# VH-VL binders against q8ixk2r445to577, part 335

Target 1, 133 residues: q8ixk2r445to577
Amino acid sequence: FFGMLQNKGLTDYCFDYNPPDENQIVGHQVILYLCHGMGQNQFFEYTSQKEIRYNTHQPEGCIAVEAGMDTLIMHLCEETAPENQKFILQEDGSLFHEQSKKCVQAARKESSDSFVPLLRDCTNSDHQKWFFK

## First folded at step 16 (VH-VL)

Design b89 (framework fv_cosibelimab)
Fold by ESMFold2-Fast, scan of step 16:
Structure b89 (fold): chain C 133 residues (1-133), chain A 120 residues (1-120), chain B 112 residues (1-112)
Amino acid sequence: as target 1 above (133 residues)
Amino acid sequence: EVQLVQSGAEVKKPGSSVKVSCKASGGTFSRWAISWVRQAPGQGLEWMGVIIPLFGTANYAQKFQGRVTITADESTSTAYMELSSLRSEDTAVYYCAKSRYYGRSAFDYWGQGTLVTVSS
Amino acid sequence: NFMLTQPHSVSESPGKTVTISCTRSSGSIAYHYVQWYQQRPGSAPTTVIYEDKQRPSGVPDRFSGSIDSSSNSASLTISGLKTEDEADYYCQSYDHSNKHWVFGGGTKLTVL
């Protein structure tokens, strides 16, 4: 699967990566932003290693969640995907982070009008359902 | 460091087509959004469309849909804007402009502009 | 589907402050970033404000941007006016419904 990774509950919002420096792709939080439909910084690829890859940049980035955290951050991809970079995209559209046993949910960033994907206990909420457009 | 250099002025007949080029240097051309903006003599700026070179995806303003085609060649870091069925009202300076993220970022670098004159 | 409306021209004396407005006809001005461009005769535009209120490197702090949700407008304010500030100024914002950029009609600033 590849394309713009859109939320079923927040229907106009897509996974988006907008680090401050275009030559520094590591360490910043993945956000949700209005879907523009043009690929670019909203284009992600789901791989056979269960990675969510950001391949607009070289070297490619892979979404990860650090131990004990709930935010999705961009790391460099590795030849063999580490466990913190593995997400199971299930038939119902949920993104299950196997290492933490939690699901990716569209959520409001604290004290702002911005939205971000966060790890939360798995529910049947449309805010936890994702699809490639 | 980033620079956009456009092709030279053109004089065209009504009904013909024109293709303007925009060569980029000093950055990651394929990852940018390259927009085309025109300005008729003494008038304001008018957005025509955009391309994301890495994806080859383009989108066009309603007014120009069906007449404008925007393309990119990653190997030469060059974007092109072709406008067909030219009318005298198409006489304008045509600019290419770079933005980092489509729908969010400002046009931080502009080409020098290409004057296209449509006359009989 | 919407227009960004600017005054056609504004004039002010050197050393004074001028404010140029950019009013959105439909949809909230606050929900999409507003950019401001300066264009001198015979030249391509350059960015003076991006993402509502940020200044590019090299743009003096005399230039500032703001958003006023109550009037549904963005404003470019230039303090300590200098003759070199004479130019046309354009606002720009995004039409999410059509996935298009929209420019304001432009404002000619004269410093006399």
Scores: ipSAE 0.704, ipTM 0.897, lowest interface PAE 1.2, mean pLDDT 92
Fold by OpenDDE, second read of step 17:
Structure b89 (fold): chain C 133 residues (1-133), chain A 120 residues (1-120), chain B 112 residues (1-112)
Amino acid sequence: as target 1 above (133 residues)
Amino acid sequence: EVQLVQSGAEVKKPGSSVKVSCKASGGTFSRWAISWVRQAPGQGLEWMGVIIPLFGTANYAQKFQGRVTITADESTSTAYMELSSLRSEDTAVYYCAKSRYYGRSAFDYWGQGTLVTVSS
Amino acid sequence: NFMLTQPHSVSESPGKTVTISCTRSSGSIAYHYVQWYQQRPGSAPTTVIYEDKQRPSGVPDRFSGSIDSSSNSASLTISGLKTEDEADYYCQSYDHSNKHWVFGGGTKLTVL
């Protein structure tokens, strides 16, 4: 699967990656922003290694969850996907993070009008449903 | 340092076409979105369209649909804007502008502008 | 579709503070970043504010941006006005429904 990773509950919002420095593509948080369908910062790939890749740059980035965190942070992809970079995109649309046993939920950023994907306990909320478009 | 260098001024007849180039340097062209913005004499800025070179995806303002074509050549880091069926009201300075993230970023670098004069 | 409305012109003496407004006609300004560009006579535009209130490197801290959700407007504030600040200023935002960038009409700032 590849393309825009769009949320069902938060209508018209997609995964979006926008590092401050275009020469440093890792270490920053993945956010949600209005879907534009033009590729680039909203183009992701779900791989056979259960990675969510941001492969518009070299080296390629993979979404990871750091210890003790509930945010999605871009790391470098590795030859063998590390445990903190493994996600299961389930048939019902839920995006499950294997290591934390939590689901990715579209959420409002604290004290902000912005939105971010966060790890939360798995529910049947549409805000935890995702699909590639 | 990022730079956008545009082709020189053009003088065109009504009904003809013009193609303006915008060569980028000082960064990774494929990571950008290149927009074209024009400004008629004494008027404001008007967005025409955009291309994301890496994907070859382009989008145009409704006003120019069917009349404007934006392309990019990654091998030369050059974007192009072609405007056909020129009319006198197309007389303007045409700018290319770079943005980092489509749909949300500022046009952080601009070309120097290309004057296109349409007159009979 | 939406429009961004700016005052046609503003003027002030050196050392003073000026504010240029940019009002969005539809959609919430809070959910859509606003950019500000400065254009001096005979020159290409340059970014002075991005993402509502961020200032690019090289832009003096006299320039600041803000958002007012109640009036659905953005503002560019220039303090300690200098002669070199005399220029046209444009606000800009993205229309996701039409996939268009929209510019305000521009504001001519005259330093008296």
Scores: ipSAE 0.618, ipTM 0.892, lowest interface PAE 1.1, mean pLDDT 94

Design b9 (framework fv_cosibelimab)
Fold by ESMFold2-Fast, scan of step 16:
Structure b9 (fold): chain C 133 residues (1-133), chain A 120 residues (1-120), chain B 112 residues (1-112)
Amino acid sequence: as target 1 above (133 residues)
Amino acid sequence: EVQLVQSGAEVKKPGSSVKVSCKASGGTFSRWAISWVRQAPGQGLEWMGVIIPLFGTANYAQKFQGRVTITADESTSTAYMELSSLRSEDTAVYYCAKSRYYGRSAFDYWGQGTLVTVSS
Amino acid sequence: NFMLTQPHSVSESPGKTVTISCTRSSGSIAYHYVQWYQQRPGSAPTTVIYEDNQRPSGVPDRFSGSIDSSSNSASLTISGLKTEDEADYYCQSYDSHNKHWVFGGGTKLTVL
């Protein structure tokens, strides 16, 4: 699957990666922003290795969650996907992070009006349901 | 340093077409959003459309749909805006402008503008 | 569809403060970022404020931006006015429904 990765509960918002320096893809948090439908910084691929890949940069970026953290951070993709970069996209739209055993949820960033994907205990909430558009 | 350099002024007859170029340098052209904005004499800025070169995706303001085509050539880092069926009211300065992220980022670099005059 | 409405002209004396408004006719001004551009005669526009209230490198701190949800407006404020601030100023915001940018009508600032 590939395209804009949109949230079912926060309906107009998509995964978005907007690092300030276009030559430094690594180390910034993945955010949620209004879907524009034009690809670019909202275009992701879900791979057979269970990666969420940012396809518009070379080398390609892969979303990861570091041990003990709940934020999704952009890392460089590896030839073999490490466990912290593996997400199971389930039939119901849940995005399950294997290493932490938690689900990706659309959430309001603390002390702001911006939104981000965060790891949370898995629920049946529409804020934990994702689809490619 | 990022630069956008546009083609020179044109004088066109009503009913003809014009194609303006915008050559980019100093950054990652393919990943940018390149918009076209025009300004008739003494008037305000009017957004015409955008292209994201890497995806080949373009979108146009309702007013210009059917008359405007925006394209990009990644090998030369050049965006083009072609406007057909020219009318006298199309006389304007045409700007290309770069934004980093479509729908969010400001137009941080602008071309110098291309004057298109439509007269018989 | 919406319009961004600006006053056609504003004027103020050197050293004073001026505020230029940008009012959105439908939908919340706060849902999308507002940018502000300065255009001097014979020149392409340049950004003076981006993403509501941020200043590009090289823009003096006399320029500031703000959002007022109650009036559904964005404002550009220029303090300590100087003659070189004379220009046309344009606000810009995004139409997520049509996936289009929209510019305000522009405001001519005269410093007398």
Scores: ipSAE 0.533, ipTM 0.861, lowest interface PAE 2.3, mean pLDDT 91

Design b90 (framework fv_cosibelimab)
Fold by ESMFold2-Fast, scan of step 16:
Formats: structure tokens, C-alpha cells, sequence
Structure b90 (fold): chain C 133 residues (1-133), chain A 120 residues (1-120), chain B 112 residues (1-112)
């Protein structure tokens, strides 16, 4: 699967990566932003290693969740995906982060009108359902 | 630093086509969004279309659909806009403009503009 | 599909403050970011405000942007007007339904 990773509950929003420095692709939080439909910074690939890969830059980035955190951060991809970079895309559209036993949910950023993907307890909410477009 | 340099002025007959170039330097051309905007004499800015060079993906304003083609050559960091079936109403200055993230970022760098005159 | 409407012209004397509005015809002005461009005669446009209220490096702080949901409009405010501020000003916002940019009609600012 590859394309714009869109939320079923927040139907206008896609995974988006917009770090301030064009030449630094790691270390920043993945956000949700209004889908523009042109790929670019909203284009992601789900790989056979269970990675969510951002491959429009070199070196390629892979989404990770650090221990004890609930935010999705861009890390460098590795030859063998570490456990913190593995997400199980389920048939119902859930993205399950196996290391934490949590699901990716579209959520409003604290005290803000912006949205971000966060790890939350798994539910059957449409805000936890994702699909490639 | 980032620069966009466009080809020179053109004078065309009605019914012909024109192809304007926009050569980029000073950054990561392939990862940008390059839009084309025109401005008829004394009139406002009108968006024509965009290309993402890395993807080769282009999209066009409805008014120009079928007449405009936007392409990019990553090896020369050059974007092109070709407009066919020219009419006198197509007389305008044509600009290329760069944005970092399509649909969100401002057009932070612009070419100097290319005057295209369509007359019989 | 929506339009962005600006006044055709505004004028004010040096040192004063001027505000240029940009009104969205349908849908919320707050739904997508608004950019503002300055175009002097014979020149390409340059960005003076991006993402509603941010200023690029080199743009003085007397330029500011704001959003007013009650009038469904964005505004560009220029304080301490100088002669070099004479230019056409354009607002711009994105139409996600059609995947294209929309420009306002432009406002001619005269400082006299």
C-alpha cells in the first residue's frame, strides 16, 4: 500500500510531514493536515516490514514511537525495522503499534486547533481507521 | 540562494502554441511544487496549474484544462508550461513560482515573468 | 469552488495604518491558510504574509495578517505607511475540493 494515508473519521485529513528544514527529515512529529491530493509530503508507503515509510527524501524516513511516548516521530529507516517502527495495518483500517499495544488515533493537539496522530487505547472508533488514497 | 529564471518574451499568432521555461537553482527542485500564474495587462493574478517534479504529477485550473501542459526535467532543474490554441485574450505575463508544500505553503520564490503577446 | 474578494483600491497618507480585506464567498476563511503577496510595478510578486499571520525574513513587523470569522475574511494591515509600500496586494488560499489555488482580485495601495 502507498499513497495519502487518510483518516475515516476526520475525512479531510491525511498524514503529513512538514519539518521546518527541507534537509533535515528526522526528529519531528508527524501531523495531520488537510489532504491536498498531490502526494509530496503526504505520500507514505506501508512496507512488508510493517513500516510506514516517508520515501520522498533521501535518506528515507520511517515513523516511530519512542518508549513511553504517544506521538509519532520521524526516524531514519533501518535495514531491519526496529520494533518501535512497526505498525500492523489491520483489515478494518486500524494501525496497531505492537510494541506499545496501542492504536493510532486522529486527535486534536492539546490547546490547539491542529490535529496529530497519537497512540491511544484501541477502540472501534472511525478516528482510529486509516486508508490509502 | 533560490532563483527561478524564465525564458524570454514571445510574440505568437492566434491558433499557435507557446512553451515557456523556468530554470531553478539554489535548492531541491525535485521536491518543490512549481506553479504557473498569469497576469493579463492591468489585471490580477490567475493560477494555471502546478507540477511536483519528483512525482511528475501535474494538475490544472479548469479554465485551462485541455490547453495547458506543465512538465519538468529534473536533470536540468527546469519546469515548462505549454499553452496551445492561443487567442488574443492569452496575452499576459506568465510567471513560474515555487512553493515548499503544495496546498499549504506560500509561493516564496517567483520567476521574473515572461511576456507572451498574441496578435494577428 | 469559491472566490476571494478584495477592494480594488485603498489609499492613505505616510505614517498612517491601512487594512486590506479578503473575503471568502463560500466555506470558512479559517478552513485553509491565507497568503498575502506584494507586487510593485514591473516586478514579480513577493510574499509579505504566509499562513494567515507569519512574516518571511526581511518583511518588517509593521506588516501583519489576521482572520475575522464574523466577516469570513482575512486582513492585511500595514502600519507606519511608507512610499515604498505602494503596490498591488493579493490574497491567496487553497481550494482542496478542486486541488487548486485561488487568488483575490488584488488591491492597489496608493500612499499619498
Amino acid sequence: as target 1 above (133 residues)
Amino acid sequence: EVQLVQSGAEVKKPGSSVKVSCKASGGTFSRWAISWVRQAPGQGLEWMGVIIPLFGTANYAQKFQGRVTITADESTSTAYMELSSLRSEDTAVYYCAKSRYYGRSAFDYWGQGTLVTVSS
Amino acid sequence: NFMLTQPHSVSESPGKTVTISCTRSSGSIAYQYVQWYQQRPGSAPTTVIYEDKQRPSGVPDRFSGSIDSSSNSASLTISGLKTEDEADYYCQSYDSSNKHWVFGGGTKLTVL
Scores: ipSAE 0.665, ipTM 0.891, lowest interface PAE 1.5, mean pLDDT 92

Design b91 (framework fv_cosibelimab)
Fold by ESMFold2-Fast, scan of step 16:
Structure b91 (fold): chain C 133 residues (1-133), chain A 120 residues (1-120), chain B 112 residues (1-112)
Amino acid sequence: as target 1 above (133 residues)
Amino acid sequence: EVQLVQSGAEVKKPGSSVKVSCKASGGTFSRWAISWVRQAPGQGLEWMGVIIPLFGTANYAQKFQGRVTITADESTSTAYMELSSLRSEDTAVYYCAKSRYYGRSAFDYWGQGTLVTVSS
Amino acid sequence: NFMLTQPHSVSESPGKTVTISCTRSSGSIAYHYVQWYQQRPGSAPTTVIYEDKQRPSGVPDRFSGSIDSSSNSASLTISGLKTEDEADYYCQSYDSSTKHWVFGGGTKLTVL
């Protein structure tokens, strides 16, 4: 699957990656931003290795969660996907991070009007349901 | 360094079409958002539309939908804006402008502008 | 759909401070970035403030941006006013419902 990865509960928001330096694609947090429908920084591919790949830039980035963290960070893709880069997109739309056994949830940053995807205990919340548009 | 260079001035008759080019250098053209903005004599800036070359996706201001077409050629790093059914009120300087991320980033580089005069 | 409203003109003496407002007619000014552009006669616009209050390299710190949620407005403030600051200034913000950029009407700054 590929396209804009949109949240069912936070309906206007999509996965978004907007690092400040166009020559340094890795190391920044993935955010949620208003869906614009134009592809670009909101276009992601779900691969057979269970990666969420950002292939708008070269080299391609892959979403990862570092041990003990709950934020989604952009890493370089590897020939064989490491465990921290594997997400299971389930039939109900939940996005399960296999290594941590948690689900990706649309969440508001405290003291901010910004939204980010975070790992949380899995629930049946629409804020944990995602689909490619 | 990033540079946007536009085609030269045009004089057109009412009812015709004009196609302005914007050639990019010094960066990753395909991944940018390239907007077109016009400015009639003595008037303000008016956003016309945008293209993201890598995706071929374009979006247009309501006022120009049906008359404007924005395209891009990745092989030459050139964006184009074509405006049809020209009228005298289309006389304006037309600018292309780059932004990093659509809907969020500022227009950090601008072309020099192309004067289009519509005269009978 | 919304409008960004700016004063048509402002004037001030050299060395003084001027503030140009940009008021959004609907939707919150605070939840969408505001950019500010300077345009001198015969030239393309250049960015003086991006993302509400950031300055591009080469823009002096006399230029600053701010957001006032209570008036639903953004402001561009220029201190230590110089004659070369004479220009038209435009604010710009984004309409998420139409997915379009919107410019303010522009403000002519005269330094007298």
Scores: ipSAE 0.567, ipTM 0.872, lowest interface PAE 2.0, mean pLDDT 91

Design b92 (framework fv_cosibelimab)
Fold by ESMFold2-Fast, scan of step 16:
Structure b92 (fold): chain C 133 residues (1-133), chain A 120 residues (1-120), chain B 112 residues (1-112)
Amino acid sequence: as target 1 above (133 residues)
Amino acid sequence: EVQLVQSGAEVKKPGSSVKVSCKASGGTFSRWAISWVRQAPGQGLEWMGVIIPLFGTANYAQKFQGRVTITADESTSTAYMELSSLRSEDTAVYYCAKSRYYGRSAFDYWGQGTLVTVSS
Amino acid sequence: NFMLTQPHSVSESPGKTVTISCTRSSGSIAYHYVQWYQQRPGSAPTTVIYEDKQRPSGVPDRFSGSIDSSSNSASLTISGLKTEDEADYYCQSYDSHNKHWVFGGGTKLTVL
């Protein structure tokens, strides 16, 4: 699976990675933004190690959730995926984060009109359902 | 730091084609979005299309669909815009412009422009 | 399939404030970022405002951008006008349906 990772409920939005510095690719929050269909900063790969990999930059980044947090942060990929970088893409479209037992949900970022993926208790909401396009 | 340098002015006959180049330096060319914008004498800016060099993905304004082709050569950090079936109304200055994230970022660097004159 | 409409021209004296509007004919102005470009005679455009209200380094704070959802418009405001501000100004926003950029028709600012 690879492509633009789009939300079923927040229909026009895709996973998006827009770090401010071209040379500092890791350490920033993954966001949601209007899907443009051109690849670039919205192109992700779901791997056999259950990683969500960012393929636009070298070295490649892997989405992770840090302990005690609910935000998705870009980290460097590791030879063996650590638990905080593992997401199970379920048949129903849910992205289940194994370490926390929570699901990735499209949510509005407070204080702005921007959107981000966050860990939330798993529900059957379309805001928790994702697909590659 | 970032610089876009375009090829020189051209004079073309109606019905011919023109290919303008845009050589990038000072950054991560392959990961940028490179757009082409034209401006006829005394007129406004008109977006023609874009390419993401890393993906080879291009998209074109409806008006130019079928006549314009935008390509990129990552090995030379050069983008190209070819416009075919030239008419006198294609006389314009053609600009390449860089944006960091397609659909969101401003055109933060522009080439100097290439005047294409389509003469009888 | 939408237009960004700007006044064709605007004029004001040095030291005064001018505002240039950019109205979107279809779809919300607030759903997509608006950029503003300045083009002096004989030059390529340069960015004066990006993502609605941000200023690039080197652009003085006399330049500001704003969004008015009720009129479906973006505005570029230039205070303390200087003769060097005389230029054409273009707004730009994104068509997410077609995945295309759209420019406004441009506004010629005359100082004096």
Scores: ipSAE 0.665, ipTM 0.893, lowest interface PAE 1.6, mean pLDDT 92

Design b93 (framework fv_cosibelimab)
Fold by ESMFold2-Fast, scan of step 16:
Structure b93 (fold): chain C 133 residues (1-133), chain A 120 residues (1-120), chain B 112 residues (1-112)
Amino acid sequence: as target 1 above (133 residues)
Amino acid sequence: EVQLVQSGAEVKKPGSSVKVSCKASGGTFSRWAISWVRQAPGQGLEWMGVIIPLFGTANYAQKFQGRVTITADESTSTAYMELSSLRSEDTAVYYCAKSRYYGRSAFDYWGQGTLVTVSS
Amino acid sequence: NFMLTQPHSVSESPGKTVTISCTRSSGSIAYHYVQWYQQRPGSAPTTVIYEDKERPSGVPDRFSGSIDSSSNSASLTISGLKTEDEADYYCQSYDSSNKHWVFGGGTKLTVL
């Protein structure tokens, strides 16, 4: 699967990666932003290794969650996907992070009107349901 | 040092077509969004459309749909805007402009503009 | 599907402060970022404010941007007016329903 990764609950919002420096694509938080439908920084690939890849820029980035954290951060992809980069996209649209046993949820960023994907306890909320468009 | 350099002024007859070029340097052209904006004499800025070269995806303002085509050549880092079925009211300065992320980023670099005059 | 409305012209004396408004006809002005461009006759526009209130390097701190939800408007404020500030100013925001950019009609700033 590949395309824009859109939220079922926040229907207008897509996974978005907008690092401030074009030469430094890793180490920044993945956000949610209004879907523009043009690919670019909202284009992601779900791989057979259960990675969510950002391959618009070379070298390719892979979404990861550091131990004890709840934010999704862009890391360099590895030849064999480490556990912190593995997400199971389930039939119901849930995006399950194997290492933490938590689900990716669309959430409001601290003290702002901005949205970000965060790890939360798994629920049946539409804010935890994702699909490729 | 990002720079956008456009082709020179054109004088065209009604019913003809014009193709303006915009050559980029100093960055990662393929990953940018390149918009085209026109400005008739004494009038405001009017967005015409955009291309994202890496994806080859283009989108156009409804007013120009069917008459405008925006393309890009990644090998030469050049974007093109072709406007067909020219009318006198198409007389304007045409600008290309770069933005980092479509739908969010400002147009941080602009070409110098190309004057297209349509008359007979 | 919205319009951004600006006053056609504003005038003020050197050293004073001027504010140019940009009002969104439908939907919240805060829904997408607002950019502001300065254009002198015969020249391409240049960015003076991006993402509501940020200044590019080289733009003096006399230029500031703000959002007013109560009037559904963005504003560009220029303090300590100088003659070189004379120009046309344009606001811009994104229309997600059409996937395109919208410009305001432009404001001609005269500094006597």
Scores: ipSAE 0.647, ipTM 0.886, lowest interface PAE 1.6, mean pLDDT 92

Design b94 (framework fv_cosibelimab)
Fold by ESMFold2-Fast, scan of step 16:
Structure b94 (fold): chain C 133 residues (1-133), chain A 120 residues (1-120), chain B 112 residues (1-112)
Amino acid sequence: as target 1 above (133 residues)
Amino acid sequence: EVQLVQSGAEVKKPGSSVKVSCKASGGTFSRWAISWVRQAPGQGLEWMGVIIPLFGTANYAQKFQGRVTITADESTSTAYMELSSLRSEDTAVYYCAKSRYYGRSAFDYWGQGTLVTVSS
Amino acid sequence: NFMLTQPHSVSESPGKTVTISCTRSSGSIAYHFVQWYQQRPGSAPTTVIYEDKQRPSGVPDRFSGSIDSSSNSASLTISGLKTEDEADYYCQSYDSSNKHWVFGGGTKLTVL
């Protein structure tokens, strides 16, 4: 699966990666932004290793959640995907982070009007359902 | 330093087509969004469309649908805008402009502009 | 579809402050970022404000941007006016429904 990873509940928003420096693509938080449908910084690939890859830059980035955190951070992809980079895309569109046992939810970033994907307890909320477009 | 250099001025007859080039240097051309904007004499800026070279994806303003085609050649870091079925009203300066992220980023670098004159 | 409406022209004396408005006809002005461009005669436009209120390097702090949700408008404010500020100014915002950029009609700033 690949394309723009769009939220079912927050319907105008897609996974988006907007690092400030085009030569430094790791260490920044993945955000949600208005879907533009053109690929670029909203294009992601779901791999057979259960990774969510960011293909726009080289080297390729892989979304990870660090221990004790709830934010999705861009890391470098590894030859063998580490546990913190594995997400199970369920049939209903839920995106389950195996290591934490939590689901990715579209949420408003604290103290701002920005939106981000965050780990939350799994529910049947449309804000936890994602699809590639 | 990022630079966008456009092809030279053209004089075309009504009913013909024109293809303007925009050659990028510096930075990562394939990852940018390259928009085309025109400005008729004494008039304002009018967005025509965009291409993202890495993906080959293009999108066009409704007014130009069916007449404009925007393409890119990653091997030469060059974007092209072709406008067909030219009318006298298409006389304008045509600009290419770069943005980092489509739908969000400002046009941070512009080409110098290409004057296209449509006359009999 | 929406329009961004700017005054056709504004004028003010050197040293004074001028404000140029950009009003969105439908949908919230705050829903998408607003950019501001300056264009001098014979030149391509240059960015003076991006993402509502940010200044590019090299743009003096006399230039500022703001958003007013109550009037559904963005504003470009230029303080301490100098003759070199004389130019056409364009606002720009994004139409997410059509995935298009929209420019305002432009404002001619005269400093005299």
Scores: ipSAE 0.636, ipTM 0.886, lowest interface PAE 1.7, mean pLDDT 91

Design b95 (framework fv_cosibelimab)
Fold by ESMFold2-Fast, scan of step 16:
Structure b95 (fold): chain C 133 residues (1-133), chain A 120 residues (1-120), chain B 112 residues (1-112)
Amino acid sequence: as target 1 above (133 residues)
Amino acid sequence: EVQLVQSGAEVKKPGSSVKVSCKASGGTFSRWAISWVRQAPGQGLEWMGVIIPLFGVANYAQKFQGRVTITADESTSTAYMELSSLRSEDTAVYYCAKSRYYGRSAFDYWGQGTLVTVSS
Amino acid sequence: NFMLTQPHSVSESPGKTVTISCTRSSGSIAYHYVQWYQQRPGSAPTTVIYEDKQRPSGVPDRFSGSIDSSSNSASLTISGLKTEDEADYYCQSYDSSNKHWVFGGGTKLTVL
């Protein structure tokens, strides 16, 4: 699968990567922003290694969650995907992070009106259901 | 650092087509969003459409659907806007403008504008 | 579809403060960023405010942006008004339904 990764519950919002320096794509948090439908910084690929890749930049970025954290951070992709970069996209649209045993949920960013994807205990909430457009 | 340089002024007859170019330098052209905006004499700014060169896909304002085509050539870092079935009301200065992220970012760099005059 | 409505013209004396409004006809002004552009005769527009209230480098802090959800409008405020501030000012916001940018009609600022 590839395309804009949109949330079922937060209907107008997509995975979005907007680092301050467009020449350095590592180390910043993935956010949610209004879907524009034009690919660009909202275009992601779900790979056979269970990675969520950011293909707009070279070198390619891969979404990771560090041990003990709940935020999705952009890291460099590796030849063999490490466990912290593996997400299982299930038939119901849930995005399961195997290493932490948690699901990606659309949530409000602490201290602001903006939204971000965060790891949370898995539920049947539409805020935990994602699809490629 | 970033520059957008547009092609020169044109005079066209009603019913013809015009193709304006916008050559970019000083950044990552393929990853930008390049919009086209026009301004009729003494009038305001009107958004026509956008292209994301990396994806080769464009989106257009409904008013221009069917007669505007926006393309990009990554090898020359050049975007093009072609407007067909020209009318006298299409007389305007046409601008290309760069934004970092479509739907969010401001147009931070603009071309100098290209005057297109449509008359018999 | 929505329109962004600006006053056609505004004038004020040097050293004073002027405010230009930009009102959205439908949908919330607060759900999408508002940009402000300055255009002098014979020139392409330049950004004076982006993402509601941010200033590009080189734009003096006399320029500020704000959002008022109660009136469904954005405002550009210019304090310490100078003659070189004379220009046309345009607001711009995003139409997520059509995935289009929309410009306001523009406001001519005269400093006299």
Scores: ipSAE 0.642, ipTM 0.884, lowest interface PAE 1.6, mean pLDDT 92

